# Designs tried in a protein design chat: VHH binders against Putative inactive neutral ceramidase B (ASAH2B). Part 3

Target 1, 165 residues: Putative inactive neutral ceramidase B (ASAH2B), of Homo sapiens (Human) (p0c7u1)
Amino acid sequence: MRQHRQFMDRTHYLLTFSSSETLLRLLLRIVDRAPKGRTFGDVLQPAKPEYRVGEVAEVIFVGANPKNSVQNQTHQTFLTVEKYEATSTSWQIVCNDASWETRFYWHKGLLGLSNATVEWHIPDTAQPGIYRIRYFGHNRKQDILKPAVILSFEGTSPAFEVVTI

## First folded at step 19 (VHH; from A2 with Y103R)

Design B2
Fold by ESMFold2, last read:
Structure B2 (fold): chain B 165 residues (1-165), chain A 121 residues (1-121)
Amino acid sequence: as target 1 above (165 residues)
Amino acid sequence: AVQLQASGGGFVQPGGSLRLSCAASGFTFSSYAMGWFRQAPGKEREFVSWISWSGRITFYADSVKGRFTISRDNSKNTVYLQMNSLRAEDTATYYCAAEDLYRGSGKYDYWGQGTQVTVSS
């Protein structure tokens, strides 16, 4: 969670309501949900089809609480920016969430819903090419009469062009 | 109903030129990146050139860079390969292919049946 992020916690208001409503809301604070018809990592807002160097590419994904990833020892990064190599039909990582030109924001919603916003502040030195943004997260899931589990997920944006002119 | 129809091949002397065309139908051409590949007898299919959906980003195999030029006309649903300074080793069947990188598939969805290019004295 770096740059201009703000983490919002809704636990304070739950302590003033009836115990059954408070218990449900406290439970959903530690469990992640995706909207109906969607799954974690789905793209809610794709990048534009093209950008010039110096512009900001932005993608919004169905998210999950980043603490699940921070507490997971196998987690490597929340995001990658990747450049297409047409000669091998493959993608090469050009930066990640530790790079100064990227931003990761988590926007907590109600009842376990959330969004992850990824920005790439395209450096003036970026090579023209085809790029995509990926998001890597972990959701906490609890089914009836089963222990909670932490599950990994990925999201991948549609590709977009970066040009200098 | 998807069709990629490659044409423009033929017999040509070394040093000559040919222009290949690949006409597309049955899909939204302007949303697809386009590639050219070639295959000589007894060899694996190899990458030749690639062009993005807008036409502004291109890639070339090292063996053809400076001699071949890929272009597209989205109003005609057609991708082209201008082949100059042809050599005997350019002899192959040339295939066009379409790839939807907007969805991030990482593979070509459609292939043409190819057009033969033969460079010989």
Scores: ipSAE 0.632, ipTM 0.852, lowest interface PAE 1.2, mean pLDDT 86
Fold by ESMFold2, fold request of step 23:
Structure B2 (fold): chain B 165 residues (1-165), chain A 121 residues (1-121)
Amino acid sequence: as target 1 above (165 residues)
Amino acid sequence: AVQLQASGGGFVQPGGSLRLSCAASGFTFSSYAMGWFRQAPGKEREFVSWISWSGRITFYADSVKGRFTISRDNSKNTVYLQMNSLRAEDTATYYCAAEDLYRGSGKYDYWGQGTQVTVSS
């Protein structure tokens, strides 16, 4: 299964440290954290409203360490690309993270923060329509002096159009 | 307040044509997908047609494909339904509705009052 199609750690932070900040950073290394006012799976950067076939649709989500999905479960999908069916007000999956046209990148930050970037390299043969990108993850939560828990979450991008012209 | 005002309904003979209009106000029309639905007495409301916010993507119920055409004019905040080759089974109240797929709840946010279409000799 291709749940870890592509991962990159591309962060390096220059921070001014105090001893309390250093301790907090070390304690949060084993858990996931969302930015203030956000939750896991929230969209940080939506796709553009419209793409032509052959372009790349990109969405950035509040992420969590993908090892939480692997270490504590069997194989699992990280993303789907879905096409809208207006006649039933529903969505159909057209590809996932196992598909050659998708890319998944996880960007580890400091203090448990991270981003998940999902790309869909729109095939020239894609049908015109309305699409969205979804992200599926697990975050590790550890309260002081309590057992760690693994919680599932989902993120869903705003819809976008794919056209041929 | 949000308003979706459907018009253009009436009585028409089988095989005839009508053009419905739905004028929108009170929201950013060009950000919404638009749908047409219909309901006959004693029946559940059913999907007729749908058009994306740009007008480039459309859907039709099988029962109306090839006979009905949805369009929109974002400069006039209006969606249209051109209804050709009308049949008795097309008799219903027709409703327009607006859907925000960007942040919507997976349902239509706004509904019009409807316009009656009656296909009879």
Scores: ipSAE 0.639, ipTM 0.855, lowest interface PAE 1.2, mean pLDDT 84
Fold by OpenDDE, last read:
Structure B2 (fold): chain B 165 residues (1-165), chain A 121 residues (1-121)
Amino acid sequence: as target 1 above (165 residues)
Amino acid sequence: AVQLQASGGGFVQPGGSLRLSCAASGFTFSSYAMGWFRQAPGKEREFVSWISWSGRITFYADSVKGRFTISRDNSKNTVYLQMNSLRAEDTATYYCAAEDLYRGSGKYDYWGQGTQVTVSS
């Protein structure tokens, strides 16, 4: 009986250790965080109000780990460049993250903070108009004693002008 | 209080010209795009012209392209619509509106009172 108890205790100890390691690994899974007073998708650095064709428009957003999107969404779009159509008062997608003209950079910060940088290399053939850049992501939220939840968010830059001259 | 006051409407013969003005107050005019719309009796309100906050980007409805010119003077908080070669079908009440594109809602935030344009022989 003592040998069985020792074996059980050892097994329980090993299980508890494994569970603790798993819990530690789970706890070490860095939860995405937004800066105080901010939320995911918020614009940290807007585009300039005006660009010329051939220039690079850049927007920096409060970001989250891109892996959250890849793991949870098939064919995830991280960004769009949209052009305003005044006649219909609508925004039309002209580029996305699959476009050659766009770049997406994720910069990991400390303690779950991160930034997402979107660049639009404005082609010479771009039509003059009003444009904006949008960012789409997913953040990992972990509440105490609850399973982690993946939440979607989006950010939209202020509009900017693109001109030829 | 926000106000958009349109003026310059009137009676003209076909082929004539008018210049509409819309004076804005109560908001940061230079931060808004401006649009002109018109509504004829029994018809829906339709887009006429649009100008960006800087004035560098403009749009026109096909029906007025080449005849109308939109412009703005941010120092005067005013948007203009120069209407040339007027036609009977241009008869309508004309409205100016302000749009904040930073919010991207796809709607105009402020609308002015209309000014009547009547083109008749």
Scores: ipSAE 0.829, ipTM 0.924, lowest interface PAE 0.6, mean pLDDT 91
Fold by ESMFold2, look of step 19:
Structure B2 (fold): chain B 165 residues (1-165), chain A 121 residues (1-121)
Amino acid sequence: as target 1 above (165 residues)
Amino acid sequence: AVQLQASGGGFVQPGGSLRLSCAASGFTFSSYAMGWFRQAPGKEREFVSWISWSGRITFYADSVKGRFTISRDNSKNTVYLQMNSLRAEDTATYYCAAEDLYRGSGKYDYWGQGTQVTVSS
C-alpha cells in the first residue's frame, strides 16, 4: 500500500477555524462523503475495454479514507484483480494490494470527498482473459445528533479483456 | 422483447459436423458475452463454450476442446458453434445464452429455446 496516514492533521486545522462555514468545512474533513447522485465504491472511470500485456489498467472509484479500514479491522484487503472462469461462471483472484504490479492511490478532496485510483501494471506473464478490478473500503458517516458509524462498501469495475502482444 | 433463436441442429453420424447459429434481438448484442450450453435427458445442463463481446477471448469445456469452435458476427447479431468430430456423447439440446459482464454478477441474463443435436449411427 502507498498511504498509511491521514492526509490532513485534524487537530491542527481545527485550531485555525474562524467562522461557522469554516467549522462545517473542517468537520466535513473527518467524515466521508460521496458526490451527489453517487455512492461509495461507484466507478467514476472504468478501465478501457481491452489491454495488451505490459499496459496499465486504471479504475477510479468513489473513495473513503483508508484509515477507516484499519480502524474497522473487519477487512484487510483494499483491492483485488480477478480473472473470469467461464466454465464455472466464477472469478478467481490473481493479485491484490500486496502484489508489486498493483498501485492504490487515495486522492483526498474537500469536505469529505475523495477518490480511490487502482492501477494494475499488467505483467508480461498475464494470461489472456477477462479481468476485473475490485475495491474494498470503509466510510465514516456522521448524522446530526447520532454517533459516528463505520460502514463497509465495495466497488467492482466493468470487465475488460487482456490479450497478448 | 428479448429473443435468442438457436438453429442448425439435426441428425449426424459419428465423426460428422454441424454448425449451430443463435440469432439475437431485443438487446445490444455487441455488449454481451455469449455462451453455449447443452442438456441431455436426465442430466444437468452443462457448459460447452463461451465467447467475449469482442470475440477475442474464448473458453471451451475440456470435453469439446479441439473439436468445437465458437465465433460471433456482431454485424448480424449472431453467435455460432462449429461442431466437428461429433460423438454420441455430444447428443443433447444445445442452448445459447447471453451474459452482461460489464454490469453483471456472472449470471446469464437471457436464454434461447435450444436446438436438438443427435449423433447416432
Scores: ipSAE 0.613, ipTM 0.850, lowest interface PAE 1.4, mean pLDDT 85
Fold by ESMFold2, fold request of step 23:
Structure B2 (fold): chain B 165 residues (1-165), chain A 121 residues (1-121)
Amino acid sequence: as target 1 above (165 residues)
Amino acid sequence: AVQLQASGGGFVQPGGSLRLSCAASGFTFSSYAMGWFRQAPGKEREFVSWISWSGRITFYADSVKGRFTISRDNSKNTVYLQMNSLRAEDTATYYCAAEDLYRGSGKYDYWGQGTQVTVSS
């Protein structure tokens, strides 16, 4: 039920290609794009303002192909769930994409557009508090007549409350 | 213009009580978390208490837990600090502050001018 880093094997493409097949795949390659007026990591759908333990918090971000994160980074964290510590005006990571209670879904759209959906299945044992969800990604950018580059980005959801039943 | 006006300070004997108020204007109070801080002369400002926009989540510094209670009334755009069992070390100027965790970057956006609390026998 986890869907982390489902990638096409880019090395396999390079190892099996003929010249015409390579040209076709290159011509059909889609770089990452953000919708007009938006940037990568922007929140498209915020979490609700409040959840009870046992519910699922969901945030949708402007996304990019998660394969880019594997290719270009030493750490492959796609998301964190963070709890506010008002005494220090800071946020503490309570779980990440490797955690049992989180889900990451990448939804490929047309012509390089995509969404990243992050779910936090709030444990019954979660402490009441203020939480947020962050998304970390990498987009592939292609400028005319230049090699493609991989750029990092992040998104941060509005904070929400978690209360007990 | 945004204003946070703290009031309710004064002189009180040890063991006494005071209730501070902080009246807000110029922003959507019900969408902001609110904090209380205090600073004695020559000392660093310290965190006292914090309350979420709904009033349901609160934090307290260890030094005030069990003695102070933060609350808010969104219909009056006001946050309160009920201070019981006051001690000499509670003497300070008390400041209220507002934080937007929706758009904020980890800092309080607005600060009040403060109200003086003096605990002396």
Scores: ipSAE 0.641, ipTM 0.853, lowest interface PAE 1.2, mean pLDDT 84
Fold by ESMFold2, last read:
Structure B2 (fold): chain B 165 residues (1-165), chain A 121 residues (1-121)
Amino acid sequence: as target 1 above (165 residues)
Amino acid sequence: AVQLQASGGGFVQPGGSLRLSCAASGFTFSSYAMGWFRQAPGKEREFVSWISWSGRITFYADSVKGRFTISRDNSKNTVYLQMNSLRAEDTATYYCAAEDLYRGSGKYDYWGQGTQVTVSS
């Protein structure tokens, strides 16, 4: 524990806050939590098993505050859409969060809980195939009397089919 | 217990046809993608064909495109490989395999024991 950080936090606590309840409330406002029995990046709502081109695929993940990722200089993307290549048993990225066809929404819940919703607006030109959606994030962890840490995580949806008809 | 039972192999002349079947039991067949692989003596196992859980998405190795057709019947828990215009180089043991891409396993979970295909003049 760094003395300078903890001294400033302790001093601010004494000047601004009168109880451990107040401190706990503040910590819950700045940290990320996952629901009991789950972890960050877990799939809460999978995509449907199949879509036609022109439809919207949607996946909902256990999320974390996107500011943790935006402020991290090594963060590359919040999401990928990937197409299966059965000949090599591998996945190829076809778009990311910078693509016009994708949307990323963060939905803040209670006391540090949140969801990340990823949409893929399947273009009319998409090749038929097997696809998946991945989510990349960072959660802020702050235990009492320990330094805050930012941890990376990822989630992967079940695969789904895209067909032209 | 999971079983993948491949059948339908045999001896055939070049230019002939065979239809392989792979009957599945012990798992939810309609949730799995299915693949066919082959291996000749002294060679690595190679990809032949693949079909999605619904049957609507297929892949083929370049060496078999236009000659082989993969299909499935989820009501019979069976995947098929129709092999036409057979050549000597198609001689191999053919294996079926099951892969759960919906649950995200990332590799083939189950393998059959194979059926021999011999293409002879």
Scores: ipSAE 0.645, ipTM 0.855, lowest interface PAE 1.2, mean pLDDT 86

Design B2
Fold by OpenDDE, fold request of step 23:
Structure B2 (fold): chain B 165 residues (1-165), chain A 121 residues (1-121)
Amino acid sequence: as target 1 above (165 residues)
Amino acid sequence: AVQLQASGGGFVQPGGSLRLSCAASGFTFSSYAMGWFRQAPGKEREFVSWISWSGRITFYADSVKGRFTISRDNSKNTVYLQMNSLRAEDTATYYCAAEDLYRGSGKYDYWGQGTQVTVSS
């Protein structure tokens, strides 16, 4: 069901001189981590404030390993594109990760860090309006000598305008 | 202090026109979407019109489409509602409100005091 996902693994292996460092690195590799002062789902790079139809909206989130979501189906999609409806003051889902217009890229970083990039290829038929992109994931938390815990998280981009050419 | 001051209301005959203004202060006006609402006696407050922070996106209630026009001037921190072809059912107290959709508040953060519009023959 889920398509348009690309996984980039850019793991760099560093030589360690101590067994303790090796063990620590091993433990860190299996645990998702957010940058200092950030949490999973935080926006690292927001979309532009405005797009025209035919352009590509992109948001980068603090991510976690997508495999965590395979075993935990809290969320049915990794992403949504949502349009604001002023009349009802609500957000309506117009795309998800199965949509042809969306792309989801997971970029694996070092020491458990990772980014999730969501692209929305704004179709020419898109209605002018206010949109946002959301990211849904699961992070793996594991303490030493304890079972791993999978936690769900959500990220929401700032809203942006889509206008006609 | 945040302020939204609506003005321009009054009495008008059916088919007439009015222009409402809402002057904003105390917040970054250009970062907020603006909405107009109205409340008639004995009725719930209802959505009338909405305009994005840039002014390029607008929405209208079906009941006012083709008759009302929302606009804004960010240099003046003011949102406007041009009301044409007014009907008796447009009689209400009109309110302006500010919404921070850009940051994802998803609600109207600020509300102004109402201005009365009365359409009567």
Scores: ipSAE 0.829, ipTM 0.924, lowest interface PAE 0.6, mean pLDDT 91
Fold by OpenDDE, last read:
Structure B2 (fold): chain B 165 residues (1-165), chain A 121 residues (1-121)
Amino acid sequence: as target 1 above (165 residues)
Amino acid sequence: AVQLQASGGGFVQPGGSLRLSCAASGFTFSSYAMGWFRQAPGKEREFVSWISWSGRITFYADSVKGRFTISRDNSKNTVYLQMNSLRAEDTATYYCAAEDLYRGSGKYDYWGQGTQVTVSS
């Protein structure tokens, strides 16, 4: 069983649609879209270059409907927080979507567009270092006269520093 | 052209000190993390020390902790390695390298020429 944290739709605005937009929305209802020139997992808003312990790191990604991950379980978590280990030149997972320190928000947009927001509430006990946030999702693709397919994707934030107060 | 020019190596007696410098050019130095590596004869290249782009985060190999100090001056596009209490086993060619970790490359994009450090009585 997947141990995903509950995600919250933080869309708080009322959407109004023209008739044409409504029709297009209906046609594209089950299809995820990325903004022009972007792909799923792209970073729309990176974290700040530096945080202090106790602060909240936030990254916004080009997202897709989290429900797609039920049909394709390539990824076992929606997110990871990873710390860089210079000695091994590797990234080590310190948090995932089951961690108390993380939050995952999905924001549904228009015409299949959506954003995924990952928050890391940096604990006071966090070790100073270099961190990054990753997003793991699945997008629904529909080609003409073909069955819909669920594709996996990944996003990785630029690295950021965490320092003590 | 990208260049990393290491200097400061030399001969020193055990217990002595050296300060290595690595001057960078041809890229945005302040956007890169910097690492020091060393390679002894017949050995593989090994990690020595690392410093973040801001200079606030540093890492050291266990073998040099407490003896070596990495620092950087972004205004001078230079990373330094202060080596104190040098030992015979510190004898190696030392290399500096630049890593675009901030942008997520996760690799060392640029390597400098080595500077020889010889610790001997």
Scores: ipSAE 0.834, ipTM 0.925, lowest interface PAE 0.6, mean pLDDT 91
Fold by OpenDDE, fold request of step 23:
Structure B2 (fold): chain B 165 residues (1-165), chain A 121 residues (1-121)
Amino acid sequence: as target 1 above (165 residues)
Amino acid sequence: AVQLQASGGGFVQPGGSLRLSCAASGFTFSSYAMGWFRQAPGKEREFVSWISWSGRITFYADSVKGRFTISRDNSKNTVYLQMNSLRAEDTATYYCAAEDLYRGSGKYDYWGQGTQVTVSS
């Protein structure tokens, strides 16, 4: 009885990962970009010079993908609202991204451009004073043939006044 | 050239009043917050009062609260410090300073020459 050794031709399916899919996936990892002449964290739209309590302060920054910040905990918050203390010439944090009074919106643009909008719903109990809004983010930079690097950045709005009347 | 010229200092008895003025030139006065500071002999310079660029927000040191009033006239590029109910401990050289809050540096960019205030019986 001739044992026909069926040579199972183990066709090693060389999954030729099409270089095009890898390149496409590499290309699809959209690198964050800032507008020409701008950098991440730059203010695109400042707050008004003055607000009354009960109004909404809004600042728009050059943004980056918020997902970048998940991998890097350099910043504990995406935003702060800060009040100026003239006696100490310092800024004190009064709100962050966990505050009920704040809103953070990320708007994806074209070609890696994006904006970050910070809103501060000024409570009626807010103390009159000088305030500013800050934005904290991370941008993904990828050079050709180099691994992607996550960089931190900060943005600070011009100061504005909050008044009761 | 940037200049802050303080004036109005002098000798006064306890309970008296003085009005200090600080005239600014060489920069956009209305864009700056203004502060008053004082330094007594042998002591560090201390904060006295602060006023926003619009004049709507003011701050005072606890030691002068209720007695001093800061004001400004942007049309005259001048900040004022009305000092009432003066005390011996208010004796100091008073300085005015300009602060650019838009830069967020927390520092005063310009300082004036001091004007001496002496409260003595």
Scores: ipSAE 0.831, ipTM 0.924, lowest interface PAE 0.6, mean pLDDT 91
Fold by OpenDDE, last read:
Structure B2 (fold): chain B 165 residues (1-165), chain A 121 residues (1-121)
Amino acid sequence: as target 1 above (165 residues)
Amino acid sequence: AVQLQASGGGFVQPGGSLRLSCAASGFTFSSYAMGWFRQAPGKEREFVSWISWSGRITFYADSVKGRFTISRDNSKNTVYLQMNSLRAEDTATYYCAAEDLYRGSGKYDYWGQGTQVTVSS
C-alpha cells in the first residue's frame, strides 16, 4: 500500500575515527540520535512560505531510522500533507506516504543522526489554500543495561500557502 | 497586552453597506490569520470569513459569499470586513479573532470585543 521509500546514505566521505570514536560508533550503531538542542521531528528546513501549483514543497526534519516504524505501528504513515479548513478550524489530510505526489527520503548520518526529507509534488489540481507537512517516526533508544525502547514522535512544518498559477 | 478592537458596526437598511475594522495590538499581527465571526441573539456564534497572514487566501461562509469581502493591512495591524447587500439575517454582533496556524491548535488565540450590526427597515 505504501509507495517506495528511498533511503540515502549521507556518508559521502571516508572519515578516520579515533579508537574511542570507533567504539562509540559501534555502541551507538542501533541508537537514533538528535542533534544537540533538537528533538526528533524538529524542522531543520521549513517549506517556503508560498508555492504555486506544479511546484515541489520540501521539508527536512530531524529523523530516525524508518525500520523502527516497521516494528511499531503507532503511525499508519511516515508523512501527511494537510490542508487547513477555516470553517472548521481543522487540518484535513490530502496526501500520505502512499500518495503518488509525495516522496520520503531518509538520510542517514553519523553516530545515529539522520534527516527525513518530505517532498510534496503539488498537483495542478491542488486547491489554493494553507497547507502543512507532517512527519511521523519512531526512534530507538538504548540505555545502558536496559532493553532498547522504541518511542514515537511527530513533526509538523510551519504552514505555507499554495496558490494557482 | 493583546487587544483586538473591532469597530464599524451600526444600523443600516437592507441593501446597505458597512465596513468593519479590527485593530490588533500586543502580538505580531502579520504572523496570524484573522477571522470574523458573528452571533445573533439566541443563536450560536458562526464563522463569517477568514484571511491568511499574507492576505492571499480568503474563505467565506456560503451565507455571505459574494456580498462580504475580507481584507487586511499588515502595516496597520488591521483586518477589515466589507459588508455589502446587507440583509436582516446579517444582524448580529460581529467578532474578530486571531489564529496562529503555526501552532496548529485549531483554536483562535485571541478574540476581540463585539461590534453590533443591525440591519432593519
Scores: ipSAE 0.832, ipTM 0.925, lowest interface PAE 0.6, mean pLDDT 91
Fold by OpenDDE, fold request of step 23:
Structure B2 (fold): chain B 165 residues (1-165), chain A 121 residues (1-121)
Amino acid sequence: as target 1 above (165 residues)
Amino acid sequence: AVQLQASGGGFVQPGGSLRLSCAASGFTFSSYAMGWFRQAPGKEREFVSWISWSGRITFYADSVKGRFTISRDNSKNTVYLQMNSLRAEDTATYYCAAEDLYRGSGKYDYWGQGTQVTVSS
């Protein structure tokens, strides 16, 4: 009889723990929000029009919780630095979130609002040219009486020049 | 209305020089990158040169590098192409184009009428 009681207590404890954890997870599943009139990926602060090598380019985007991107890998990177190729009229990726030259900061705000800051520490060896910074993320959307949905989004900064001197 | 008017084309002997001009109107010239293109008879249009909105960044096709120089005067809304050491293969109709690279996707938004360059002995 004692063994049965212990088993029941353990089972009840496990269920309680599971339910509490589930509830906590549910409560922690904060829905991402964009500021009024804005959408995810919008540029809040663009880069300067011009940088010199050795300087730090910075762009701030309307962001979403980076954890959402772990569950949905539509994007393989949170950011790219891209250089314009005039001959091909195309943008070429020169850096991503794994690059030593880049930094990604997520700043959590209130009520689901957040910002994503991308920095590019422009190396001295960077080629003069036209560059841009892109941000890739996922936002969690929760509609009433519907399962939560993870949506992908992207942001692109205005282009800027990088010069040597 | 947006206009790009190219001029300065003509007939020259091999080794000669020409200076093309492209006058822009109807848009904020200083916000646009400018490109020069050329098209020879029976060939596709090809990239020649490109200059950023500030004029500090320039690009050239390998075929013209060292011979051509692109420049711009934002106060005159004009982009130039100095062509030196001209060759027979430079014979083509030359076009200027405007690109909103700052805000756009990297496509040329506006194209001018062509000016003919003929290099022949």
Scores: ipSAE 0.833, ipTM 0.925, lowest interface PAE 0.6, mean pLDDT 91
Fold by ESMFold2, last read:
Structure B2 (fold): chain B 165 residues (1-165), chain A 121 residues (1-121)
Amino acid sequence: as target 1 above (165 residues)
Amino acid sequence: AVQLQASGGGFVQPGGSLRLSCAASGFTFSSYAMGWFRQAPGKEREFVSWISWSGRITFYADSVKGRFTISRDNSKNTVYLQMNSLRAEDTATYYCAAEDLYRGSGKYDYWGQGTQVTVSS
């Protein structure tokens, strides 16, 4: 009977998705964790206080798997380099992860820990000024037997000076 | 307690000069960027000048470029504003302020009480 078949199909589905399969799905899904006392986007290593044009500014953040940002499907930028405008107490984006002078590296650690390293290869033509590096990411949070969620976060480096000489 | 004490204001003729000082205490001065702002009665506070923690990077409002010079002496915990070729429109209360760009708050953490500058014949 059609109702009997429908219920049997539903029952077969439930029996097929046993506790062991649910546990396997949890074990196979990569979750992100931050070190104790830290949160995603925290600065682990700030840039130096000052750079000359042509040098490489480097910041290391508490990271999360970049795949989470792709699955977010917004095609969000992973990083910006921003220049300070003191007249308005504001920051202006001067380049991002699509720029040829930036590098983004994700380094997997153990147990869901990871670092995001951002480099800015400062062009010889960069204007002297005050700069910072920001990191934008998404972490996957998974509680046992609950749906995973993807949460956005950002990190902001301490400011640093760029001078020509 | 944090203190920013601005001084050096007064009365001056158009074309004259003044040097403002802002003495800081209660925080690590060499870790802060410093700004000067001014406010005339009935007007909003406006940006005048800014200097980085090292003193290497400076900003000026267009209205003061070439006439005002910001500087700092980290050994004296003091920021200065040398004001030359003063004009009537420079009449205002001048405030110094401190900003910690490490936290990137987008605001100044500390403000001084101000010093009056009056440019009049």
Scores: ipSAE 0.635, ipTM 0.850, lowest interface PAE 1.3, mean pLDDT 84

